# Designs tried in a protein design chat: VH-VL binders against q9vpl3. Part 221

Target 1, 224 residues: q9vpl3
Amino acid sequence: RGKINIQRPKAPHYERARVVAVTQPKYPELPKAKSCFKTRAERTQQQQENPYNEIIAREVRNWLDHSRLVAFFHLSSITADDIFRVRVQLHKQNLHLKSYGSKIIEQAVKNTRYEAIVPLFHSNHCIVFSPDPEKTAALLRIVRRVPQMVLLGGIVEETMLSRNQLVAYAQMPGLHAVQAQLVQTLSQAPGHLIQQLQAHQNSFVQVLDVHAKNQMNEETPKST

## First folded at step 8 (VH-VL)

Design ca29 (framework fv_imvotamab_arm2)
Fold by ESMFold2-Fast, scan of step 8:
Structure ca29 (fold): chain C 224 residues (1-224), chain A 120 residues (1-120), chain B 112 residues (1-112)
Amino acid sequence: as target 1 above (224 residues)
Amino acid sequence: EVQLVQSGAEVKKPGESLKISCKGSGYSFTSYWIGWVRQMPGKGLEWMGIIYPGDSYTRYSPSFQGQVTISADKSITTAYLQWSSLKASDTAMYYCARPDYGDYFGFDYWGQGTLVTVSS
Amino acid sequence: DIVMTQTPLSSPVTLGQPASISCRSSQSLVHSYGNTYLSWLQQRPGQPPRLLIYKISNRFSGVPDRFSGSGAGTDFTLKISRVEAEDVGVYYCMQATQFPYTFGGGTKVEIK
């Protein structure tokens, strides 16, 4: 007789509030000195040592440790409204879009198995995290409609995957079969796969440079 | 050092709302997960859910989904466990717990517990 | 959900004698990251739980070396080589390999 046991999802307004809270830009507050007066040297030293970066680096490590799916993207200029819509769509699939500075990424992954990813983040980027690797297909479907986000590659269940490998992974039923095969194939130094991801990023930048130069060459600065 | 300090014991009647708290100190509150655990009188431990205060990402055990709300307020470094309508079966000791850095799955810091008694 | 089965329910022991607690999971606890997130917790009367062992066999800071953990896959053991008066309490195994995290039913260690 547990038939009339109501197990319904949370109210719509609560889910909206949660989505807004999750998608809002969030930064831990810098620890403040008990004394408000600081010398110029003390301020400069504090900025260079910057406990803010350490706090966020720990957040990044927690995301990496908790996530079985991590996807790396190059991010072009995008409006706040557009990125918010993307975050809402991703959040419905238990996918979490984050953006961190290169120094913070380096600090987070230094002396860990993830150290090899640091070179990917020398330009504008964002990362999507999820505890569920089966959401890779949903992730790629959503991102296809966001031209400002260009997939560079990712990590699925500890395995570094290039863009093409991640796309293939998303299309395959049965994660365990594909992963077993990929683990056997990926006996290369981590740097090789990272180099491929960096080459893709550099190629994208080069395409932008060529396009810009072509636009300049076609431009007619003055008519006779 | 690291401390999790929970709110005091509560005595409530069925149908009443309740919000209990877990205040973190001695660490970066937004950098660590916080979980909630229930222990009914004379019974074992049950995992209720977990929150990452940095972005309010929450996950609930299926048996607690829709029955409680877990939230956090990073401005006062406090996590919350809330009921909209208490039942006698909610009578239990409630603990909050935190993992240390780099071990998301090992909970080494625990609050002292909040005893919630629901009776008419 | 992964079910954690703990035996025995109660372990009365003479001071200085060994105690052994078993924990079995309904599924393998090996995580995709290669780690086995199996922990042991001690709860002394009137106190919150305290972490003893994490990732099967790693002793937490401040935990006496008379406590040891072992096991793999689905079968795990906590051993106390020489039980002392302060070891009275309930011991729980916990898995964090898969959400929801789940606890064993507990084993009460008490002195004869």
Scores: ipSAE 0.000, ipTM 0.409, lowest interface PAE 17.0, mean pLDDT 74

Design ca3 (framework fv_imvotamab_arm2)
Fold by OpenDDE, second read of step 9:
Structure ca3 (fold): chain C 224 residues (1-224), chain A 120 residues (1-120), chain B 112 residues (1-112)
Amino acid sequence: as target 1 above (224 residues)
Amino acid sequence: EVQLVQSGAEVKKPGESLKISCKGSGYSFDSYWIGWVRQMPGKGLEWMGIIYPGDSYTRYSPSFQGQVTISADKSITTAYLQWSSLKASDTAMYYCARLDYGDYFGFDYWGQGTLVTVSS
Amino acid sequence: DIVMTQTPLSSPVTLGQPASISCRSSQSLVHSYGNTYLSWLQQRPGQPPRLLIYKISNRFSGVPDRFSGSGAGTDFTLKISRVEAEDVGVYYCMQATQFPYTFGGGTKVEIK
């Protein structure tokens, strides 16, 4: 059993590394003092921004902002016909399959909370959008039949999820069920807390009583 | 089902103002572009411009820039094409069409058209 | 502006025979990201245009198999393998690679 070198964890598998990289909450870097000087790179990047791409990027951003479910897929040797079939199936479930270029995605998510998704867009990819997070299970059911669509991860209720997390989410009872369970759990908590608190108090009182009894027994003079 | 329903035919005189409408249904109206296309009698199709209803961003063809105004009201899922002053040369069929860059990069659904006749 | 030139202007075809329409662009329609945004539209008499083909060769939903698109760069072709009576109308190519979007002049397909 090879000693897990805790000091140099083996670099996660490329796929895992990608997921981890994407799921790492990019804490908004404190606004680095806008150095007044746009770096040459930023100027060059701005100059290279095709106005046409900006138009498309607007659409992407809007989908992201209005979707409660976003799933990212890698496409492996899928035909246009296959994509169309899948699109129709997804659409019936109010799931919207879209395909955008990686550069467009980059532009769309630049300086936004979605910037972390950029590494997911290598080669041929598609995105599925939905306003309904409850459709996650339906999405997974549909795409399971499409081996050419490989789930990479997603965003549910503004939370970035790995592939595994998204699968787990789909298996979870609906939000209302979870909320109900939570409420039930929380409603039971006070009873347990009270019992625990009372148990400690009772224990303390018992200890004090024993102590008091022992003291009284010591003070009773043996009337010889 | 995705549908675009346009307002009825219009008969106007030169100099009059006109606003025609295109109502979308069966999809997320604010998430898809709407374009307007002119077709003069017996002629081909002419791209006029597009609007993104989500934020009312508009782009015009240079040929139509300043000649028409494209607008949208996402609350009622309606796009508009309007003229401040009609000309006889504005006589044409006007189509609205849906555009999505994430799907087909083309106009996938079309309205039935609005015939505008401008005559003295 | 990209000029789209269609040929022929009119294509009289016998029922069951193939038809071919050409569309040439004044510039390459290959977008900077590698896609070519050429579409074919069908307009039947008295009807609005209908999307047939997108991105050169992809059939839109509900489009029969007899329609096919091909081409690259500046030269594109729409083929109808067996013309049916319902195929009568005007066909347009459209480029969406660059603003403003532009249409071809149209090709009228008629039955002889």
Scores: ipSAE 0.661, ipTM 0.841, lowest interface PAE 0.9, mean pLDDT 87
Fold by ESMFold2-Fast, scan of step 8:
Structure ca3 (fold): chain C 224 residues (1-224), chain A 120 residues (1-120), chain B 112 residues (1-112)
Amino acid sequence: as target 1 above (224 residues)
Amino acid sequence: EVQLVQSGAEVKKPGESLKISCKGSGYSFDSYWIGWVRQMPGKGLEWMGIIYPGDSYTRYSPSFQGQVTISADKSITTAYLQWSSLKASDTAMYYCARLDYGDYFGFDYWGQGTLVTVSS
Amino acid sequence: DIVMTQTPLSSPVTLGQPASISCRSSQSLVHSYGNTYLSWLQQRPGQPPRLLIYKISNRFSGVPDRFSGSGAGTDFTLKISRVEAEDVGVYYCMQATQFPYTFGGGTKVEIK
């Protein structure tokens, strides 16, 4: 009995436990500053413990390596049924709509020629992949009907293109040689492309902010 | 359309080796993962592991690590599940299923299953 | 490992009546990406599993609209608004929020 009491101390009696409970601090709430810090630390720890980031990066790298057409989109709030209809329409044209987290994309393109695309994925986004660059026209036709998807730019035949350059490419004949020459003519350095894509994204965000504020105030903008 | 076709039923004795197959068609085989799921007679589903055919990267469930080998040959769009030495407890239906993280983050298309019976 | 608990074990229903299946996870299924990776699978007798619902409430291609999913965190529900003869089978919830992937024990839907 002695050995059992030494190895396994008994919990306090009910009366002692009750006294301890009533004498405990009455304000157990964490300060907002500590709560905020802890939230950020928890988020960082969760990201470090997430094994998916490296696993899924393999998938993203494969899509980039085997797709001759890659288009980047900002994605506004859209219902599951609406995005499903878009996915079905795209799939009929051998266009594959994919969504990946920004950290996964960063890991996938780090130390590659496409590292410059990372800033495009700060907000909600999606990517369309295809082995067939001639489907660019079909892609733009489909997404024209989907205001929640805003084209940011893309990659055609391993060449980074701005939104306007991708639109121009879509208008070309289905002759591979002619399209390849156009890509060379339209090509831009990654730094310049990123600046154009970021400017477009910022302009879009500004338009949404103005629209939202006008709706909340129930005032139409004065145009003159 | 997307299709996964598995090899036929197998009847084996304990200690024998076995390799079953799962052939994908109608999609870019090396762009999607293949997972293996076991269902023992009258029981539920158990995830065994996954493989990415594009680079042959594998991830196993801890319960199956070291007990089976998952492999793939992208040139013939086929994934494999292999045992070096079968046990009676391996008697089950084995399913292969396609997986991607960019769309559904789960198994979307499933093979018809391969029944493996191990008895003396 | 995340443990997935389904209730009930079996659900006998009359044709045309609703059926409801519950799935509880031992910990939150909310992923750091902001999504909840909870799916529902249907397995008809002698057939392979079929994806019905992904990310809690999104119907997969070809799935009738009588099937609906709902829930958040650790508590999820699959509903069939009007059970048809072809709906007989075992239904499984599945989580893909963390490795290893785990399934619920299954719920058998059968006609009275």
Scores: ipSAE 0.650, ipTM 0.834, lowest interface PAE 1.6, mean pLDDT 81

Design ca30 (framework fv_imvotamab_arm2)
Fold by ESMFold2-Fast, scan of step 8:
Structure ca30 (fold): chain C 224 residues (1-224), chain A 120 residues (1-120), chain B 112 residues (1-112)
Amino acid sequence: as target 1 above (224 residues)
Amino acid sequence: EVQLVQSGAEVKKPGESLKISCKGSGYSFTSYWIGWVRQMPGKGLEWMGIIYPGDSYTRYSPSFQGQVTISADKSITTAYLQWSSLKASDTAMYYCARLEYGDYFGFDYWGQGTLVTVSS
Amino acid sequence: DIVMTQTPLSSPVTLGQPASISCRSSQSLVHSYGNTYLSWLQQRPGQPPRLLIYKISNRFSGVPDRFSGSGAGTDFTLKISRVEAEDVGVYYCMQATQFPYTFGGGTKVEIK
């Protein structure tokens, strides 16, 4: 349609050039042109930022929200063949080893209850997910034979646990005994439950703090 | 055992609607993406789009945006590819494939394919 | 869109001999995460594609060690060290570094 065809008509080039020529000598070099180039560079930088961060964050959030067992590991140098063998062993136990970039994890957990885990992922890392919390013992048996994987902590039934708490959980006798302990905890005064949840959070924060401090000191050559 | 089982071959006329299916089994359906790939007779592979069944988020190839609809029903672990009006140029083999980013960063398991023939 | 070019179009090979397939991308496949998201797929006659190799050189589960991948940036190679009868089919490279995902045109491996 013609009525929308005439938007933004061109001004005569001669008139524009004349106006620009008169005004340019009054001011120093064109700062707005330089600012515009910087703005375009910033726009290009943002466009080059990986769209996968938000896309893959969906996958990470789903694993976190729908797994009753989540274990976080520091991963030292390991060959592709070695990690593949570990992945196969874990899969037989319904344990799913996943590796996501730190930026994806940050995007996935930002503004969620999991945000505190971000410092765990500033170095080489991996995560094991399972719908079955009873597999914690199997996980620890498999990882014991893989010195390159160091347990940092985890989440069991939506509760953040330190390394030591995960080890203790793995040693619990069985489902009925675990349920009995849960019932006993719930029947205690509310102060006891709050203290236990706070202790879990504080223990996990301590793991995060130690990891962050170790990460900051990694660049300093360590000769013990 | 991870399996993707697709619906049977279809013979349609131009202008007809069609919805084909891809049923996942042997894995957590909502933890993985499903992609659709077209292979025209005697030609190579073309990516059409992906869906995350956990929240039904979709992303389409620009060549297929607006031409097809991808959907999923997590209660029956099934993904769908749908046309509102078929064209003769839609004649092809259509594959669904599982996709994940935490391990392979690519398509790991594929369905057997659904042959769609559109002719007058 | 990233264009993926494969050579040769067909590779007739005698049983037990090596086969080599090349894949070239129109731009670098290095992702900002530090990985290169190039994979290789095998399609046997009348069958769906099957993942062979991911992230340039990593073999998928169940894939024989006679298959190997190599390359960097824009140039990638799939090698079969000793071709067997079951290796007949079309091989595709695929990039997942950038949307839309794109495939090479395919290389047909045949026994002569």
Scores: ipSAE 0.648, ipTM 0.835, lowest interface PAE 1.6, mean pLDDT 80
Fold by OpenDDE, second read of step 9:
Structure ca30 (fold): chain C 224 residues (1-224), chain A 120 residues (1-120), chain B 112 residues (1-112)
Amino acid sequence: as target 1 above (224 residues)
Amino acid sequence: EVQLVQSGAEVKKPGESLKISCKGSGYSFTSYWIGWVRQMPGKGLEWMGIIYPGDSYTRYSPSFQGQVTISADKSITTAYLQWSSLKASDTAMYYCARLEYGDYFGFDYWGQGTLVTVSS
Amino acid sequence: DIVMTQTPLSSPVTLGQPASISCRSSQSLVHSYGNTYLSWLQQRPGQPPRLLIYKISNRFSGVPDRFSGSGAGTDFTLKISRVEAEDVGVYYCMQATQFPYTFGGGTKVEIK
């Protein structure tokens, strides 16, 4: 499983992208309340015409653009007071909990690299933003104590991560530590490569020498 | 050292506007909530509201909702409490306090208070 | 709103004697996360309030050991083992379990 390049996440392989696209849960469209005969186009137009929605959508976009850590949560029967308390705790870690409607999210991420998050917002959800990806572990620690908040996934350094991947990321050493390790590994690699290359060359030379010696021994006429 | 320094005493008339201040120092101002507490003369403490200076997120007590405005300027590490129109009943001591919400979940540092007197 | 009721309203105490203040909440202060966010504050005459105890029984930094907090659920107590002259003032309990935060009515500790 290719090491998640945190700095330059490679676009998922086309096949994986297809699978993800196909496995996106098609949530049945909430039964259109019989009363809203407005066509999708009319609804979209009305949503676009709502200055409030536009402002909020812009806000969401700003958060997304300025965040290096974004986590998506489903909220299950959580009280306003509990949300507030969690929010306070998160703020201590420079984590910002926000809740937006699905339509606002859709508007905010339309035609952007974040469009893939739209399916995550079918129910009560909240988003946690942070400028610091190193706060992932802190985030998870805090939300573990809040059973009403179910982690769905997230974005770290512009890379979409599943729940499991986000958990794994939180367990990884800090970026600097990883970078240091990488540098160390890379610095050792040439030495090993040279050794391996030299080993092969030396082996080859040895084989050749043995061959040459054998040939010389065969050519030395037994001077009887 | 963590300090909250409030603006000086105010004497106002009913109907006047007022904005009092609370300046934080000695800590990361944007990382802690600031609350406002009212204490009427000879009375107890009343929680008014709180603000997170980092993003100016604000919560009010229902009793004070719409009656006052809490704001902050993080650039100068100052929180504000303001009235658009003062009433005689607004006569009180007003305290700002830092809310620690990680360990204590309480107001751990307090300003010296601002006395507001509203009289005709 | 959670109503915090303190008793007594006034507590005259002889120097060196113990004092006890009760605080009762109208609802349980146990938060859904398991913590109880009850604090005790001291307000000396002419001074701002000072945090004494947080989460029922934890002394805040710099608070003398003669102060102790106890209780659970809806009933809480602040005790001063040996009252000193500097302990004169009004004491408040505060709950931060439920929004809005609320204070008790205060208990005035005085020296006899």
Scores: ipSAE 0.016, ipTM 0.543, lowest interface PAE 7.1, mean pLDDT 84

Design ca31 (framework fv_imvotamab_arm2)
Fold by ESMFold2-Fast, scan of step 8:
Structure ca31 (fold): chain C 224 residues (1-224), chain A 120 residues (1-120), chain B 112 residues (1-112)
Amino acid sequence: as target 1 above (224 residues)
Amino acid sequence: EVQLVQSGAEVKKPGESLKISCKGSGYSFTSYWIGWVRQMPGKGLEWMGIIYPGDSYTRYSPSFQGQVTISADKSITTAYLQWSSLKASDTAMYYCARLSYGDYFGFDYWGQGTLVTVSS
Amino acid sequence: DIVMTQTPLSSPVTLGQPASISCRSSQSLVHSYGNTYLSWLQQRPGQPPRLLIYKISNRFSGVPDRFSGSGAGTDFTLKISRVEAEDVGVYYCMQATQFPYTFGGGTKVEIK
């Protein structure tokens, strides 16, 4: 089962190699074998672990700075081929699937308003980044067919959203003005973290209320 | 073929307004950031800002915040850089460039440049 | 802001000889296991800039193999193994590790 390719082609198709390079996880390579030299190198790496984590954390911050949509997922057991297919499909929509260790994520969001997301990364997880918040609907449509990926929440326009809030946002693309107002309200200069969380709840209720009223007006002609 | 075509050279007086353009073709215009870069005569490159054309979200360099406005019209695949009131110090070559998003975050394709001359 | 310093300011070279350009950042951009958003651009006289190398050492499409990039931390190098007449121009390093994006001051490569 799962027999590895007997003869690995050295030069894979250009497009496939390019997609693989773009979608690869950002984790350092696992050390192989052991020896006296290896043990010495491992000890040196342990002493410098914090500097390596800081550099990868800077990469995560760079992604956050360039992305207006960030979605967090729990990742159950999935084959390399299956996750690769998902990465390719997401990449076509300008959605970029990345994996980082919880320690690196903690370091990246430390002393920011996003520090509250750290508990979401207890075990096997992944993050999807995009510069385009309108791709939230496309993201959820793709991931719906991947039961191994479970949505935990996300960030839209620098605003932290729960799973349900992100799903609601995706379901109302025709109400862009309302969505923009919601995001603007939630992203206001902070007084307290609790105030931001309360704003999320209150604004989300307003968005749902508008959606419900629109649904009532079009009850009969609704699509199944 | 990815191509960015900029508007022609401009000669203006201080205090005048100006809007220059950058038209993209050969790719999905709304899927890539467009950046603006200034090069003063005989000097190096300075990043001014970027715009995501899909929803016109902008990010400016602190040195250019409040000095210029970047905008885009996705219906004609065009990005804009504009000044409400030009100064002699705005005399420069202005480039637009497509920003690759993701693994390399680099300016991969550049427009030919628009020379703006502001004389007193 | 991250300050990018290039040396030398100008590099007169003989055709067929190698040329080397250095770029130093005011703070670390990379270590061996991290991705570094350091690029090199070429600007020929009267032309717009052209992307040569991205992520320290990766050549952009259509860039000749005589161009190579290397470096780590705060020190980066662009090398031209055998300078040709068409390589005359100004070369810039650029960092996109954080906002605002910053460029080096440029190095002019010219034939002596």
Scores: ipSAE 0.007, ipTM 0.510, lowest interface PAE 9.0, mean pLDDT 76

Design ca32 (framework fv_imvotamab_arm2)
Fold by ESMFold2-Fast, scan of step 8:
Structure ca32 (fold): chain C 224 residues (1-224), chain A 120 residues (1-120), chain B 112 residues (1-112)
Amino acid sequence: as target 1 above (224 residues)
Amino acid sequence: EVQLVQSGAEVKKPGESLKISCKGSGYSFTSYWIGWVRQMPGKGLEWMGIIYPGDSYTRYSPSFQGQVTISADKSITTAYLQWSSLKASDTAMYYCARLTYGDYFGFDYWGQGTLVTVSS
Amino acid sequence: DIVMTQTPLSSPVTLGQPASISCRSSQSLVHSYGNTYLSWLQQRPGQPPRLLIYKISNRFSGVPDRFSGSGAGTDFTLKISRVEAEDVGVYYCMQATQFPYTFGGGTKVEIK
């Protein structure tokens, strides 16, 4: 479909800008004035989608609250058959691969301790959940063979960890006490972690963008 | 192996109460939704409602709101569909099905069905 | 409510020949940047429904490759490339884009 959908990309951008602006001096009622310019169809669709997303967000919050291991991945194009094979391998290890829309994740984590993860989900993504943090090594072993899944970071025992910190955790899966101490030692402030994870994701998507643009520009007969 | 096992067939008279069950096994019961679907004899499928066992949140189809109650007991991994007063028009096959939004975004596993016959 | 309309109501086919089922929604099923929550279910005589296809075109586990789904927006198609005897049954499309979830009226596939 793509013939008439130019106005839709603008709404999500302004919605996200609002979240960022909360930490800065507030402008006079601009979001309210902006909402007056929405079409009837856009207004009705947004209202219908908001309650629906909140209902699905229950699933996301439950997985976050009851999982001692949560790993975030960037997901490149992959066939349904290939991702299904990965889900089966992960499920055998009590690892649960889930994909949720970015707006659903945002709704699920807003006003919670997990709110800092929202920037990780601006591009294609998936999440692996497990109640068993000992499975981190098994997770990384399985995903190592799936180039379409790029580890961004995660949460272990309620502590946010970068990609490198998760790899380090996986290399010392021995005693529970040792694992807990390692998690504490590797922990970082959410802001710093998000910056590192966002930089990694942005670098990856920039490489994809450059590659896509280079393929589009395979022929540039005359330049410079 | 994921399984949903439903209670056996019921024969009831109009005005009687009934509670049928759907027991989940082979997965994290509190992490998935359970939906109920009605199929009247010789007819198609009608969505009745869903429940999230983790917090007992329910959502009903408008046509079934107030007609039935959906509940779940996570300690025995069982969901329920209940009528306070049955009508002859409630005669149907009732299916429970697991719903996930993070995997297949659909009803992926179904129970075998419970036939409810209401007559006198 | 989103109304799901299936055509045809019945599809008698000869073994080995293709079958095609159409599903049309009263509103666009696009949700969240092009994700479309349209699935297809198969119900064989005397059995519970079985998930065949999810998100328009993705085959569920154990579903033969002769089943394929396609479509966008409001118009969707389920195709069986070569009908086998075990494919006899009623096929339903379902939308989960909006509450209440709604099903098509069903299409009965029979062998002639």
Scores: ipSAE 0.287, ipTM 0.662, lowest interface PAE 3.6, mean pLDDT 78

Design ca33 (framework fv_imvotamab_arm2)
Fold by ESMFold2-Fast, scan of step 8:
Structure ca33 (fold): chain C 224 residues (1-224), chain A 120 residues (1-120), chain B 112 residues (1-112)
Amino acid sequence: as target 1 above (224 residues)
Amino acid sequence: EVQLVQSGAEVKKPGESLKISCKGSGYSFTSYWIGWVRQMPGKGLEWMGIIYPGDSYTRYSPSFQGQVTISADKSITTAYLQWSSLKASDTAMYYCARLGYGDYFGFDYWGQGTLVTVSS
Amino acid sequence: DIVMTQTPLSSPVTLGQPASISCRSSQSLVHSYGNTYLSWLQQRPGQPPRLLIYKISNRFSGVPDRFSGSGAGTDFTLKISRVEAEDVGVYYCMQATQFPYTFGGGTKVEIK
């Protein structure tokens, strides 16, 4: 298909382990990462050598501005035919799989609250965009059948969520008006979560119930 | 086929409320943003805002934030544009249009338009 | 806000002759070749707008081959190779690179 982006199916295991270690719901200090520790001179030289990368990065920003669901994946070895089949399945659910170079993503999110995602894209990666956050459940159902795509985290309603928080969000059917509030509850630091719990005890209990359901499939990790 | 059908022309007095409609058919209504565009008599096109009908999430142009309300009812595949209190300056043709999300982000299918006339 | 400027304001053309419309943005839109959200719309007298071209140069479904788009950065062109009577109307460029979406002021194509 002659449209915009195709990625090669390469991803060493050690790169994946490093990428997964960087995934966090709060904004902790990133481990020493190549892209984040480039000098001013290196950044200036890179832009001088590839001046149009800045302009191309606006495409990524436009996707971010129009999407209320953004999911980040590590992409293990996968054939072009296999990824095409996945793209078709996702498209039926208004889920759009895109691949961009790490430099383009860095330029798109630089000086924004999403800058912390840059280390996730050191190896083969892809991003799924959708204007509809309710499609998170459909996304995870489709990707469950694609072991080469490993969920790293995402952005829902402009809030950064870890892998486990996205899984929890996907399992919250029929929560109506409290949906955005629950997303905030899932993503906040411990101190803020306590404050919000005092105000929204019922919403937080519902979040914990979703995590309990995840536990039935041995998917809920050590931390609650 | 994809079709957007808008409500009929309206003649109102300043201060009156108004709600006009845009009914979608021939596609998955909840899967596409619907936008509203104003065209004042003899002038060009102005984007007012968009709504995602699946959950009624809205985004407005800064010029129209607080001036109008955009809503949708997915059970009858209809989007709405509403004024609480009309002004003479609201006299215009109003179009709804479907936003092609994804590779082009353009308004691909348009309603026939609703002429709103507000006079003293 | 990105300001879209169209020239000319009107384009009288002889039937069967070519017409050319220019659109300039106040800021660089994303690059062409599949990543510039610049569209062209046609509005015939008394009719709603109709999508002609998206992403600079891609013709929308049902749009005749006589319409073509080109450009990059801030400068874009819509060409009609052989103007027909049905092509009379106002043409608008539109950007969706950032909110708010903005339209050009329009170019009126009319038969001389």
Scores: ipSAE 0.007, ipTM 0.498, lowest interface PAE 10.0, mean pLDDT 76

